# Ledger of designs, part 88: VHH binders against q9xw16

Target 1, 132 residues: q9xw16
Amino acid sequence: MSGWNAYIDTMTAAAPSIKRCAIVGAADGSVWARTEADNVFKASEEELKTFVALFNDVTQVPAKGADIEGVHYVVPRTEESLIFGKKENTGFFAVKTKSAVLIAVYEGPNEVAAQVRKAVESMQTYLNNAGY
Below, E stands for the ipSAE of ESMFold2; O stands for the ipSAE of OpenDDE; V2 stands for 0.75 times the mean of E and O plus 0.25 times the DockQ between their complexes.

## First folded at step 6 (VHH)

Design s89 (framework vhh_6fv0_2)
Fold by ESMFold2-Fast, scan of step 6:
Structure s89 (fold): chain B 132 residues (1-132), chain A 119 residues (1-119)
Amino acid sequence: as target 1 above (132 residues)
Amino acid sequence: QVQLQESGGGLVQPGGSLRLSCAASGFTFSDYWMYWVRQAPEKGLEWVSTINTGGGSTYYKDSVKGRFTVSRDNAKNTLYLQMNSLKPEDAAQYYCARGPPPLYSGDYRGQGTQVTVSS
């Protein structure tokens, strides 16, 4: 879907430390857009369905962690509509809108993590305002 | 009030060069990553380049890598894009921004400067 891919492009441009990202349906985890080629986001449909269901009760997530692209991440805590995780020098931020979940996987220190979070939360705000 | 004013566009032949400038005001320029984005007629907004706060890290769209160079002068609150070996596909309205829309909702971009590449 080229329309949604423009949002992937703008997110990765705003936070170049994002290695891979995707926009998926909140109800089913269906992929609307994702990074491709050398930066292909590799999560399976079943994994994404499981992941988006975590937003039904984010308080349970720190006890179990979260799996993205077959990698298990420690989730230290969650915020409403936000799940983030860490594994050594890599991490992710995932946010839920009305209709979508945005997932960004990044590499780097805390200063680049803050930029990635800002980019993901800005997109979350934009999509919510646009009715998604 | 955030203001961004682009300049330096014009008409060039294929293979020519242009240097774009963006004068920033209304915010602490040195605290922000800056971006160049472009839009060709009847096409969507397209990211071109990114530069970090200090200017030490730069990023480019694959099709412009090696031809375009982004830089900044924090003392002058000015962002630059040096464009070499221009191609017809580079013809577009060029904008500077604190973030490409829609990611930084509320951040402003200027009216842009037009780059035309014609033979």
Scores: ipSAE 0.006, ipTM 0.162, lowest interface PAE 10.4, mean pLDDT 82

Design s9 (framework vhh_6fv0_2)
Fold by ESMFold2-Fast, scan of step 6:
Structure s9 (fold): chain B 132 residues (1-132), chain A 119 residues (1-119)
Amino acid sequence: as target 1 above (132 residues)
Amino acid sequence: QVQLQESGGGLVQPGGSLRLSCAASGFTFSDYWMYWVRQAPEKGLEWVSTINTGGGSTYYKDSVKGRFTVSRDNAKNTLYLQMNSLKPEDAAQYYCAKGALPPYGSDYRGQGTQVTVSS
C-alpha cells in the first residue's frame, strides 16, 4: 500500500459489504482516495462539495435527505459527525474527521449496516488521532 | 527513536506456514494501530492486515482472509502475523508499520523479513 488508498483497503476489508467508498477533503470535497475500476465511486466534484457542506449543520439533513452518486438517500437522523442514509437495499455511512469525510456505500440488510458503521467509525477515530 | 524489527520469514512450500514477528521500540506500542504490508518484486507496497490498539479488531486483505491471523502482545511490544496455507502469490518482503498513511516511507516501517514460497 501507498498513499490514502491503504485507508480504502482497510475499510473495505473491515466490511466486505462496502461496495464503493471514498475519502474526501472536509473543506471542499476533493477526492483523496476512492474505490476504482469495477467499484468506482462515481460522485461528481460538485456533488461532493455539496455533500461535505452538509456537515456544517447536520440537523437539517433529515428533512432534505442526501445525494451520493446521483442517488437520493433518505436520512432518518444524524449525529454530530455522522450522516447515514438508506435507499431500498443500499445505504451509506459518512463521517467527518478534522480534515476529511469518509463515505462508504454498501448493500444489504441492517446487520450489514452495523458492520459498515463500525468500520467507518473505527477509521474516523484513527484518522482524528493521526491529526486528520 | 522509533524502531520496528521484523523476523520469522523464510522459504516454505505451497501450503506451508510461517509466523512473522515485529518487535517495536521507541514509542508507546499499545497506543497505536499496527499494520502488516508487503512488497513483491516490481510491485508497490501492498496492505495485508491491520490490528487496533487492543487487538480486538482485525482486518485483512481479501486474498489472505481465513489464512492469515494478525495478533499483538502489548506487554511485549510485539506484533505477529500467523500465515497458513501459503501460496506463491504471498511471496514478498513483509514489513510491519506504525502510524497510518501518509507516513509510509519513513523509518516508522521496519527493515522487513523475506517470505519465499517455492517447491
Scores: ipSAE 0.013, ipTM 0.268, lowest interface PAE 7.9, mean pLDDT 83

Design s90 (framework vhh_6fv0_2; at its last look DockQ between E and O 0.01; V2 from the best seeds 0.00; counts 0 for: pae E 2.2 > 2, SAP .683 > .668, placed apart)
Fold by OpenDDE, look of step 8:
Structure s90 (fold): chain B 132 residues (1-132), chain A 119 residues (1-119)
Amino acid sequence: as target 1 above (132 residues)
Amino acid sequence: QVQLQESGGGLVQPGGSLRLSCAASGFTFSDYWMYWVRQAPEKGLEWVSTINTGGGSTYYKDSVKGRFTVSRDNAKNTLYLQMNSLKPEDAAQYYCARGPPLPYGSDYRGQGTQVTVSS
């Protein structure tokens, strides 16, 4: 029950369609916080290490896709600090801060994606301003 | 339904080799990370190896690094584990598992294949 859990709660509260969420170290994918219990974020540290490394060259990600929680997602496009993916009625948004990567996995129609993005980008901005 | 069927186990002498296979069905195999786990007598289930969807990333338990090689053929819906330089402590029931990874969420495993290492 670290202080980072509060940020997980903030994102999930801001976007109810977020099913699972994690905050991990940008350098190594180490987990700082994640949703737990019935909504446990299921990615392993190995997966996360691979995932955060995608931000080293986001331009290549759309061609390869991205794996979250052992599941492959199509990545339509990327931005410098943003990777998002889709799979059926699910998707994810991942944003990079100075020292962290925020990952939110959501479930629902495509219309909910905007709210999820807003939630994670808002947290991104907050953490960046806080030096993280 | 998700189905996984392991094969290739057997009895080998220390230093010997085995190649395990796992036939997958009932899901889009190429969309999932795959895992090998094992359970030795009177021990808990332990992670052995994992491979990402495309096969470009592989990970191993420290004790099997350099000896075991995980691979996959997505066209054949098959997962492999090449086990070289087998040791007595490698003896276990080996299972193929589909992501998400242990211990999070529910994973699917096969019935397993027995690996015995004895002189």
Scores: ipSAE 0.423, ipTM 0.771, lowest interface PAE 1.2, mean pLDDT 93
Fold by ESMFold2, look of step 8:
Structure s90 (fold): chain B 132 residues (1-132), chain A 119 residues (1-119)
Amino acid sequence: as target 1 above (132 residues)
Amino acid sequence: QVQLQESGGGLVQPGGSLRLSCAASGFTFSDYWMYWVRQAPEKGLEWVSTINTGGGSTYYKDSVKGRFTVSRDNAKNTLYLQMNSLKPEDAAQYYCARGPPLPYGSDYRGQGTQVTVSS
C-alpha cells in the first residue's frame, strides 16, 4: 500500500530504533496506518481513543502517565503537541497534527530518543503544512 | 489536476542499471514529499523510496539501500530513481506517488513504467 503505509515505512526507515508506530485519527483514535506483520502495533481502538484525548490537555499527562499497547509509561514531560513516555529501555514519542496523532514506540538508550523525536516531528511539520 | 508520468523502464540483465523519471504537473511539486512504489506480478504495492520536499532527506527499503538513489529537480518538477546492480527480484511496475494520500486511502500516482530483469 502506497498511501499512509508509505509514511509508516518512511518513519521506521528514518529512525531504525522505532519498533512499532502508527498514524491515528486525532478525533477518535482510528488507525490510518500502523506497523504490521512481525511488529504489529497492537493498541486497541478503545485504548487509542483514550490516548489521543490526552492531547486535549497535555499539562495533565505527566501526573497520569499514558498507556499504549497495554503498557503504562511514565510521562516525564509534554509540549503543546508532543507527549514523551518512558518505561525501562523503551519509550514513545507521540505528536499531534491538525487531524492525526503520530505514535512511535522505540527501544534504546536516551541517545536514540532524539532520532525518534526528529523523525516524528519532521512528519508532523509536513502533515500540518499539507492540511493534516 | 495532479498528473504524474513515469518513464525510463525497460529490459536489463542482472547487474544492469536503469534510470526512472517521473514528470509532475498540476500541483506545487516542491511542497510535497514524493515516493517510489513498485508492484510485482501477484504482489501488492511495495514501498521503495521516499524523498522530502527539498531532497535533503532520502529513505530506502532495506533491500534496495546502496543500489538505488532517489533524487528530485524541483525546477523541472521531476522525480528520479537511479537503479544500479539490478536483481531479478527488482522486476516490477514502478510508480511515483505524491503524499500525503487523499482521504479514504487514494493516492496520486502515474501509470507506471515496467522494469524487467532477465538473463
Scores: ipSAE 0.499, ipTM 0.800, lowest interface PAE 2.2, mean pLDDT 88
Fold by ESMFold2-Fast, scan of step 6:
Parts: structure tokens; sequence; C-alpha cells
Structure s90 (fold): chain B 132 residues (1-132), chain A 119 residues (1-119)
């Protein structure tokens, strides 16, 4: 273990409705840490490499959507370092830092989505301040 | 300049105890998670323990759980590792590190303090 799993635990504790999440390298999508066991985040190398490349030009994402764990999400809009999407009762928030991309997949009502976004953005701020 | 200075290592008999300290300077210590890692002679770095910004959340390598306790004093900019029931396999150079570790290591670590466990 690299120690990055402590950050996964922090996000899931802050927003218990996160079903799966991961911290991946912004340059190549390499997995630094992910949820395991019954809530394993199981995205392929190729999918993660493709996903992190979306942050090179987030303006193109709403037209195409985004794929995470083989699931296609509708992306209604993006911000400079934030991509979020929906598919029925599930959704995700993904944020980019200098060196990492944080991905959180959740399920629940609108109040839950706001809580998940806050947890992911708080971690994004912390990592950016730490130089990551 | 970020600086981390470890101390408190030494020679101890099996079953003994040591308390390591890490004095931090050059950054706002209370804003960062801190880590302890160790390296035995001619072996790779091994993660030992993690502590969050406020000290309320701690994490440990399985082999040290129940024996080691990490803590911090943000007013003194100091990180600690209390090591009890030391075993020969705990002998290593111990380092503290700032912030989340990079894969395969950390950008900010000190010079280390040596722990030797023998009779």
Amino acid sequence: as target 1 above (132 residues)
Amino acid sequence: QVQLQESGGGLVQPGGSLRLSCAASGFTFSDYWMYWVRQAPEKGLEWVSTINTGGGSTYYKDSVKGRFTVSRDNAKNTLYLQMNSLKPEDAAQYYCARGPPLPYGSDYRGQGTQVTVSS
C-alpha cells in the first residue's frame, strides 16, 4: 500500500453515498488508489487513460458524454477542472488537480449529489495546496 | 524551504520501546497530512503510518498495528511515532514525509533516524 488509500477513506467517510471512487494520475490515468472488495472501482487502463484526457479540453465533453466502468454517462456541462455526469439513479463527479484526477461514483437523490461534489472538491483543494 | 528533521532513533533490545520525533519547518505544518516510512538496509521503502491534519485519523501498516502509535503536536510543528514491543524486523532507517505520498515515494522527506533492534 502506497498510503493514498487514506485519502479514499477520507472522501467516502465525508460522503457515505459514494459507492466507488479512485485517485488516478492526471497524465496517464494510472491508478494511485481505488475502493476495493464489494465496492471495487473497476475501470480498465484504456478507459482511464481516455477519461483523464477529457480534461485536456472539457468543452468537448457535453457533446460526447463520458465512460466510467463501462457505463456511458450524460454530461450536461463542465467547468475548467470538473466533469460530472448522470445515468438514471447514478452519477459521478471527477475533478482534476495538478497531478491527479479524483473520480467518485454515487447513487442517491439530489441532496446526496451535492454532498459528494463537496467532498470531492474539498479533497481537490487539499491536494492542490499540497502540490498535487 | 521545506525541512523535516527526524530524531529519537537508537539501539533497543527486542520488546523495548522508542519514541521518534520529526521537527517540521518551512511550511504550515497543520495544513498537511504526515507520514512515517522506513527502509531496512538494502531494501525498498515501506510505508508505516499516516496521520491526518488534526491528528484524529490514523492509519497503520498491518504488522505494526497495536504496537506503534502516530501522533502530532501542531503547536510545536512536530510529528511523533511511539514504537512499543519492538521486533528485529522493525530495524530500519525511519523517515517522516509531508503531504500525500507520491506513487513510489514522496517529494518531501527528512534525512531519517536509525532504529536498531538487537540484544
Scores: ipSAE 0.030, ipTM 0.412, lowest interface PAE 4.9, mean pLDDT 85
ESMFold2 (binder alone), look of step 8: mean pLDDT 84; pTM 0.849

Design s91 (framework vhh_6fv0_2)
Fold by ESMFold2-Fast, scan of step 6:
Structure s91 (fold): chain B 132 residues (1-132), chain A 119 residues (1-119)
Amino acid sequence: as target 1 above (132 residues)
Amino acid sequence: QVQLQESGGGLVQPGGSLRLSCAASGFTFSDYWMYWVRQAPEKGLEWVSTINTGGGSTYYKDSVKGRFTVSRDNAKNTLYLQMNSLKPEDAAQYYCARGPPPYSGFDYRGQGTQVTVSS
């Protein structure tokens, strides 16, 4: 494990509906930390490289959607440093910091989604303030 | 060559204190965020604390907040962990680790320093 796994643990403790998550490098999608074992985050390096490049122009994402773990998500809208998507009962929130992208995949209704979003945005603020 | 050498571990009773040190060499210490991690027998590595380049921002595992204090001396290339009010669950091998570059994980080079909390 890396020191970054503590941030994974922090997010999943704050929002137990997170099924899988990862922290990846913003420039290349390299994995710094991810959930493992029964909750393994199973995106390839190539998929993650493509995904983090979406943050270069988030305004293009709603027209095309986003792929995570081989699953295509509808992205209803984006904010400058936030991409989120839905596919039936599953969804994700991804936020960009100076150096990283945090990705959390969850299952459940919109009430659960709000808690997941709060958890990843809190971590985004924490890491940005820390210089990451 | 990057080297990290931990020291300061030992045996203390519950409620006791220890000060760990990590001597760094082979890189520009002041350019990196530094971490303390620990591993208890038959357990995985567990993050304990993070400190930024200047020492002004510090972060802690919830179970050690208020008891542990991380600090650094960039002139001496040394990282510290002051551990107060030690509990049996704090017993572990403690390692210092260099903060990751944006595109890779952290690493550590030292053998760690053993902390035992027992009466």
Scores: ipSAE 0.013, ipTM 0.273, lowest interface PAE 7.8, mean pLDDT 83

Design s92 (framework vhh_6fv0_2)
Fold by ESMFold2-Fast, scan of step 6:
Structure s92 (fold): chain B 132 residues (1-132), chain A 119 residues (1-119)
Amino acid sequence: as target 1 above (132 residues)
Amino acid sequence: QVQLQESGGGLVQPGGSLRLSCAASGFTFSDYWMYWVRQAPEKGLEWVSTINTGGGSTYYKDSVKGRFTVSRDNAKNTLYLQMNSLKPEDAAQYYCARGPLPYSGEDYRGQGTQVTVSS
């Protein structure tokens, strides 16, 4: 197993409402690690390349939304290194570090969204501090 | 050169305890999250526990929750795993680890310490 899988395991242990997640390269969207089996993160390489490019100018994202796993999400607003979206009972948080983008898809009510965001932002802080 | 050296493994009976240590060198230990993984005979690597840089946040595999405690001493560049109420299914080679380098996929792990649980 790659070492990045340990961070996937850490994320899902921290926020059980995460249904699928991935760590991808910020420059090209290449997958470093993702959830597998019944919870496989199903984004294509082309979709991930398009998605990580959104971080080049996050201010444009609310006007057009974002696509993850072939699902179009409404993005209500963004922050410098954070894109999040909603579609019905599902949502995502994506954060950019120096070298990576962390993407977590969750299902459930708004109450679980805060837990997922906290888990993703904690990992973002760690990776930035570690030079990733 | 990154070095991780585990110690503290051994043979215990079911219900016993062991404390594993991991001495780290070659990097700024206090800047990294650290984790423990294990590999049982004829099985793949299995994540066990993670600890953040300051030691204030810890995470565990469900099957070890309440029995294992991870901790760290940044002044000594040392990671610990306190294992209580050991079960036969905990028998494995235990490795401490630091995350991989970007784009290489390579993990930093020590050579491991053997834990055997038998009656």
Scores: ipSAE 0.085, ipTM 0.539, lowest interface PAE 5.9, mean pLDDT 85

Design s93 (framework vhh_6fv0_2; at its last look DockQ between E and O 0.01; V2 from the best seeds 0.00; counts 0 for: placed apart)
Fold by OpenDDE, look of step 8:
Structure s93 (fold): chain B 132 residues (1-132), chain A 119 residues (1-119)
Amino acid sequence: as target 1 above (132 residues)
Amino acid sequence: QVQLQESGGGLVQPGGSLRLSCAASGFTFSDYWMYWVRQAPEKGLEWVSTINTGGGSTYYKDSVKGRFTVSRDNAKNTLYLQMNSLKPEDAAQYYCATGPPPSKGFDYRGQGTQVTVSS
């Protein structure tokens, strides 16, 4: 798990608006790495299990939204391996790799969303190429 | 101001039933996962059940599975816990809570309602 923390640091460094971040198992939502301390990613095991299951059928997610860290987000749309949501001045991007789900929760205006998405998708590409 | 107020506790015999309620106010209730936790004498706070925002996902402590049912009415800002087949070991102060996972504490928790199970 220690090695996965480096990827958390990479994403947060690439997008300063990311406040909390996690890498979890796509199959069960088990936490591989997460931001800690003052920026601790707060989602429980149960929450993450529920969340990663959304990727089983992303087409239904916009209708019902998505919950992260016990908070409900509106999901405008989804892609096969991408779920993103918004709530006031916050949002999240979640991407699925071969074996993981990367989740980044950000704070700021809509303008910061592009950078967050880029950071998460870049990591997605890297991990996919690495077989993860 | 966030407020959580539990009710419905009482004294029951083993095998009896209780229905707890939690009235929430001061926040958008429907936007948050809700939790039931309990604390028995001489024991620490323990997680009992959780429910997601829409109510479609529920989780339970192993020892209460099949006996307890958590639900919510977002229109009424109310959380419920139906407790059936109560056992002496279920006796505790029951709290409604919201916020981070139990292992990290909760942002908010009510004053609790006492559940006593005795023959």
Scores: ipSAE 0.726, ipTM 0.879, lowest interface PAE 0.7, mean pLDDT 94
Fold by ESMFold2-Fast, scan of step 6:
Structure s93 (fold): chain B 132 residues (1-132), chain A 119 residues (1-119)
Amino acid sequence: as target 1 above (132 residues)
Amino acid sequence: QVQLQESGGGLVQPGGSLRLSCAASGFTFSDYWMYWVRQAPEKGLEWVSTINTGGGSTYYKDSVKGRFTVSRDNAKNTLYLQMNSLKPEDAAQYYCATGPPPSKGFDYRGQGTQVTVSS
């Protein structure tokens, strides 16, 4: 598919340390596109619905952490449209747009994390400007 | 009416070059990220390259990096793909694309241009 799948491909090309990622609906957590095959993003429908609801009040997230793909991440802090977490050498960045949430799971140190954050924020900016 | 028209495909020998063009009309071309995708016979649609609105950021499939160059001319509403050192595995129908997401019921892409690589 040339639609949302091209955005997944673009994100992974921009930050090769992204191991799995997805674009999901902000209202319901429905999957619009995700990495596939050996890198399939494996979050359940119930988990994604719970996850996107965290953006309704991000201030509560650091106290409880966040779950993605059955893995519990420590969330050190949040920003209005950004939740990020870390567990050992694995981490994620999730950003909210008007209609979507972009989730990228990566592996590596802080230098790699900065590259992943830049990739998801670039996509967030573009999608918001496109009305998504 | 949104239209995308690809051209520049053809038959080339391994190691040859082709330059693809995509003429866009019916929308504000300069506001959209553009991408090239391809489909080989009996294969799924495969992403090849993306270029941002201003042309300053480009992204490539690993297998084409260093051989393909995407560019755009916003004044002419045209997207380009320069393909060098072509390999048999590059043979495919090439499409330019831009998106509304699938949630709007369609993707904007053209009719495509055929690239054949054969000795």
Scores: ipSAE 0.145, ipTM 0.566, lowest interface PAE 5.0, mean pLDDT 85
Fold by ESMFold2, look of step 8:
Order: sequence, then C-alpha cells, then structure tokens
Structure s93 (fold): chain B 132 residues (1-132), chain A 119 residues (1-119)
Amino acid sequence: as target 1 above (132 residues)
Amino acid sequence: QVQLQESGGGLVQPGGSLRLSCAASGFTFSDYWMYWVRQAPEKGLEWVSTINTGGGSTYYKDSVKGRFTVSRDNAKNTLYLQMNSLKPEDAAQYYCATGPPPSKGFDYRGQGTQVTVSS
C-alpha cells in the first residue's frame, strides 16, 4: 500500500463506526483512496463528480439531499466545508479541503456521529495546513 | 531533502519486545503526522500505526492494538514504536513514513528495519 491509503486506515481506526470512507479530488471526484476488501466504498466516478459539486453551494444542499453509493441521504446540516447526511441508523460526514473531499459513511447512534466528525475534521485541518 | 532512518529491529522470541526508532531530518518534524508501515515477504505494505503532530492522538491497526505503542520526541526529531508481546505474524520489514509534506508528496520512508520472530 502507498499513496493516500494510510489516511483511510487512520480514519477507520479513529472512529470504528466508520464503515466506508474515501478521499476524492475536490475538482473532479477522482478517487485518491478508499476503503476496500470487505467494506468497499462503491461510488462511481460519475456519482462522485456530482457529489463533490455540492460544495459549490452548500446552502442549497439541505433542500436537495445528497446521493452517495446509490443511497439518498437527508442533509439536515451543512457548514462552509462540511456536509452531514442521514438515513435511518446510518449517515455520512463529508469535509472539503483545498484539494480533496473526505467522505466517511458510518452506522450507529448520535454518540458515534460526533466521533466520526472529529476524525474527518482532524484530517481536514491537517491536510489544509499542508496545502492539500 | 527528507531523510528517514529506521533502526532497532532484530531477532526476538515470541512474546518478546523490541523498540524501533526513526530518525528524521530535512523537514519540520513537529508539523507532520508520522506513520509506521510494515511488509512481510509476499505481502503488500500494511499500515501499523499513526501519530499526530504533537503525539496527543495515536491510532493502531486492530491486530497490534494493546501490544504496540507509537510515540515521538519532537525535540529529537525521532519517532518510536514499542512492540510488546511479539508474534510470528509481526515479522516484517518496518518503515516509518510521513505525509503529506508541504514540499512534495508523502511517499517518504527509509530503507526499513527487519523484525524477525523465531522460536
């Protein structure tokens, strides 16, 4: 393993409720790294291109929701660089850095959502400070 | 230029301990997350552990959690991996790595240090 895979492993270790995650290019949705093996992150490049474009105007995302891995999520909350999606007992956090979008799909109650958010925001801050 | 040099590997019996070191230079060590990765023969590179810039957050692959401890001394530009209760499946070449640095990509690692676990 090389490249960006260590970040995927670090995020899943930081928040065990994360079941799938990916790091994708902010401009085009290209996959830099993702969970694979038993928990493959299954979004297509076409879907990811649409998904990262949501960050062009996050204020309109709650009205539309968001789709990833063929699943439609209600988006109750966005911030300038963060989209939170929810469906039943699952959800996602996505955060944008200078060059990338970090996506983490999780399962579990509200307590685990905070851990997931902390994991992706910690990585977001580090990558932004490093110029990514 | 970024330089990383691992040391401290060796031969140990199952249940034994080793402490690996990684000497870093050519970049501001305290600004970067550091990683340990390993590679056994005929296997791919496997992530072992991550530590953030200040050492306040550490992360481990499940199979080593509770047995391995990552730490760093930012004043000495040195990363450590304390490995306890070693098992035959821990035998591998161990590398320290960093990324992403402000200059160029994060595929910096040294030549590694060999850990062998044999009865």
Scores: ipSAE 0.570, ipTM 0.815, lowest interface PAE 1.7, mean pLDDT 88
ESMFold2 (binder alone), look of step 8: mean pLDDT 83; pTM 0.838

Design s94 (framework vhh_6fv0_2)
Fold by ESMFold2-Fast, scan of step 6:
Structure s94 (fold): chain B 132 residues (1-132), chain A 119 residues (1-119)
Amino acid sequence: as target 1 above (132 residues)
Amino acid sequence: QVQLQESGGGLVQPGGSLRLSCAASGFTFSDYWMYWVRQAPEKGLEWVSTINTGGGSTYYKDSVKGRFTVSRDNAKNTLYLQMNSLKPEDAAQYYCARGALPPSRPDYRGQGTQVTVSS
């Protein structure tokens, strides 16, 4: 169905420690593609709508944290188009493009986090250049 | 006018190697991420590998990591897949593809090149 599934496969292959990920619309949090089956990304429509709205003012996010799949993450800092967080051995990276937000949830130490960040930022660059 | 033409497939023994090539034409090759996908008889298309525009970022299906290497030569409009330590489960028709944006299946794929792994 969705050609966007190839991008999900690309991100999960780029960093094997990605447990779940999704590509969602930046305007409304609508899901374009997500991991499925044993790795289903479980965020609700309401949660994703709230999450993508965080990109309207990322400077306020560290004070509040972020919720993904019902899990509250501490967000230590943000960049203009990047929100990342940690909760124990779990973390996420989320990047905004012109039209989309890419969210990757991973498990593992900081070495793993670097791989995940690289994967989502590479995809962010590609989509921005493609007009998304 | 987009065209993708694969070559380099053949019969190889388990543990052997093959190098696949994909000649691209009809678009600015260096502007696109490229993919290798494969299909065994009566199975769906399976993603194998991805390479970004400059070749600096590569991604692989877990079962081929450490054995397959994707690369590209933008001056020649050519994509490559070096396949080492081939296993019987790697036998398939291999296609190069360009991903579609917005949501759709890959927008272009060649006719493929067959890889057979047996004694």
Scores: ipSAE 0.012, ipTM 0.225, lowest interface PAE 8.6, mean pLDDT 83

Design s95 (framework vhh_6fv0_2)
Fold by ESMFold2-Fast, scan of step 6:
Structure s95 (fold): chain B 132 residues (1-132), chain A 120 residues (1-120)
Amino acid sequence: as target 1 above (132 residues)
Amino acid sequence: QVQLQESGGGLVQPGGSLRLSCAASGFTFSDYWMYWVRQAPEKGLEWVSTINTGGGSTYYKDSVKGRFTVSRDNAKNTLYLQMNSLKPEDAAQYYCAKDHPPPYSGFDYRGQGTQVTVSS
């Protein structure tokens, strides 16, 4: 039986520049699925609990930034249900659904960021339509 | 073509004030979020402030909050940064930057910049 890992595989196939990726519970940051082995997503459940709580008031995030895998990212702005950040050639996109938060960490130029954002937003739409 | 032209930088003493301007052309200014970013010598690009399309929502780096005010005049295609109580750590090349929807690039289509020096 393929669980939530199938969605991780779908996102990484759609945007190969995703280095690490996770699907976590929106209420508590519990990991539902993540990339493993050579590209393991290393954030602790405590860090993820803190991160998903940022979606409760996204207007506070640009002033402070966001931490993922112990790396501090600059977040210049937020949109409803979307937090994204940059640190040099590395970045992330995180989107909130009804029950989940999808996080994708990538590395590369602007064109790969485009693919990553589209991949996570497409999955956000699919999961919301599926009731998650 | 997108053009951004910064001005208003200069030398100021600690505690002084400067007002930076950014003249935008080549795109519909009122449709885009705008940023102020800065770069000190031998350091990476640092986000300073964000303003939404209408100017009603503004965000600031913690270290400049309460001292800096971003604003915009959509009729004049101009972005501003009012900098009060300047500190030596604020010395940098300041750039305005256009948002790129989507993907978020953060700081693309920036201009030549304007230099801010804070010394006695």
Scores: ipSAE 0.005, ipTM 0.235, lowest interface PAE 13.8, mean pLDDT 83

Design s96 (framework vhh_6fv0_2)
Fold by ESMFold2-Fast, scan of step 6:
Structure s96 (fold): chain B 132 residues (1-132), chain A 120 residues (1-120)
Amino acid sequence: as target 1 above (132 residues)
Amino acid sequence: QVQLQESGGGLVQPGGSLRLSCAASGFTFSDYWMYWVRQAPEKGLEWVSTINTGGGSTYYKDSVKGRFTVSRDNAKNTLYLQMNSLKPEDAAQYYCAKGDLPPYSGFDYRGQGTQVTVSS
């Protein structure tokens, strides 16, 4: 596979509460790498194309929410390069870099969410510094 | 040009230890995350460990947690992998890799590798 699988492995090792995650192209939602097997990230490329387009104007997202893997998430707020959502005991963090969007779906309480956010933002910083 | 030179592999018995080294040149070593990856005969490349720029954050494949320790010496431009309690499943060619490359060249700047054999 690709070198991007190492980033998936690094994120899941940093935050074991990540159930599924992916790295996708910011322009088109194409999958560069994702979790597989028992942790397969199931979003279609059509859904991901719609999702990455949300970063074109994140201020509109809290009014509509966001769909990942056919699940509708409430998005309480956004930051310029961060969308996060909640649905019962599950949630996600998605961050945009120069050329990629990182998406991590997790399960658990707020303490778990904080760990997942930290892992995703650390990877975002690294990729931006690397020119991605 | 980017160069990575691995060393320290060899033959050990199950339960033995080895320390791998990776000497880096051709780039500002302290600016990059570094990886250890391995490839067993007739298998694909498998991620083993990651270390951040300062060495304060380390990550491991589940099967090596508690047995392997990655570290780095930025003053010497060297990456290390301490491998303890080696198992037959750890036998592979081990490579260090620079973490800044695009997907299809992510491991293009890996070195020649160093062979780890665990027998009996």
Scores: ipSAE 0.005, ipTM 0.242, lowest interface PAE 12.3, mean pLDDT 82

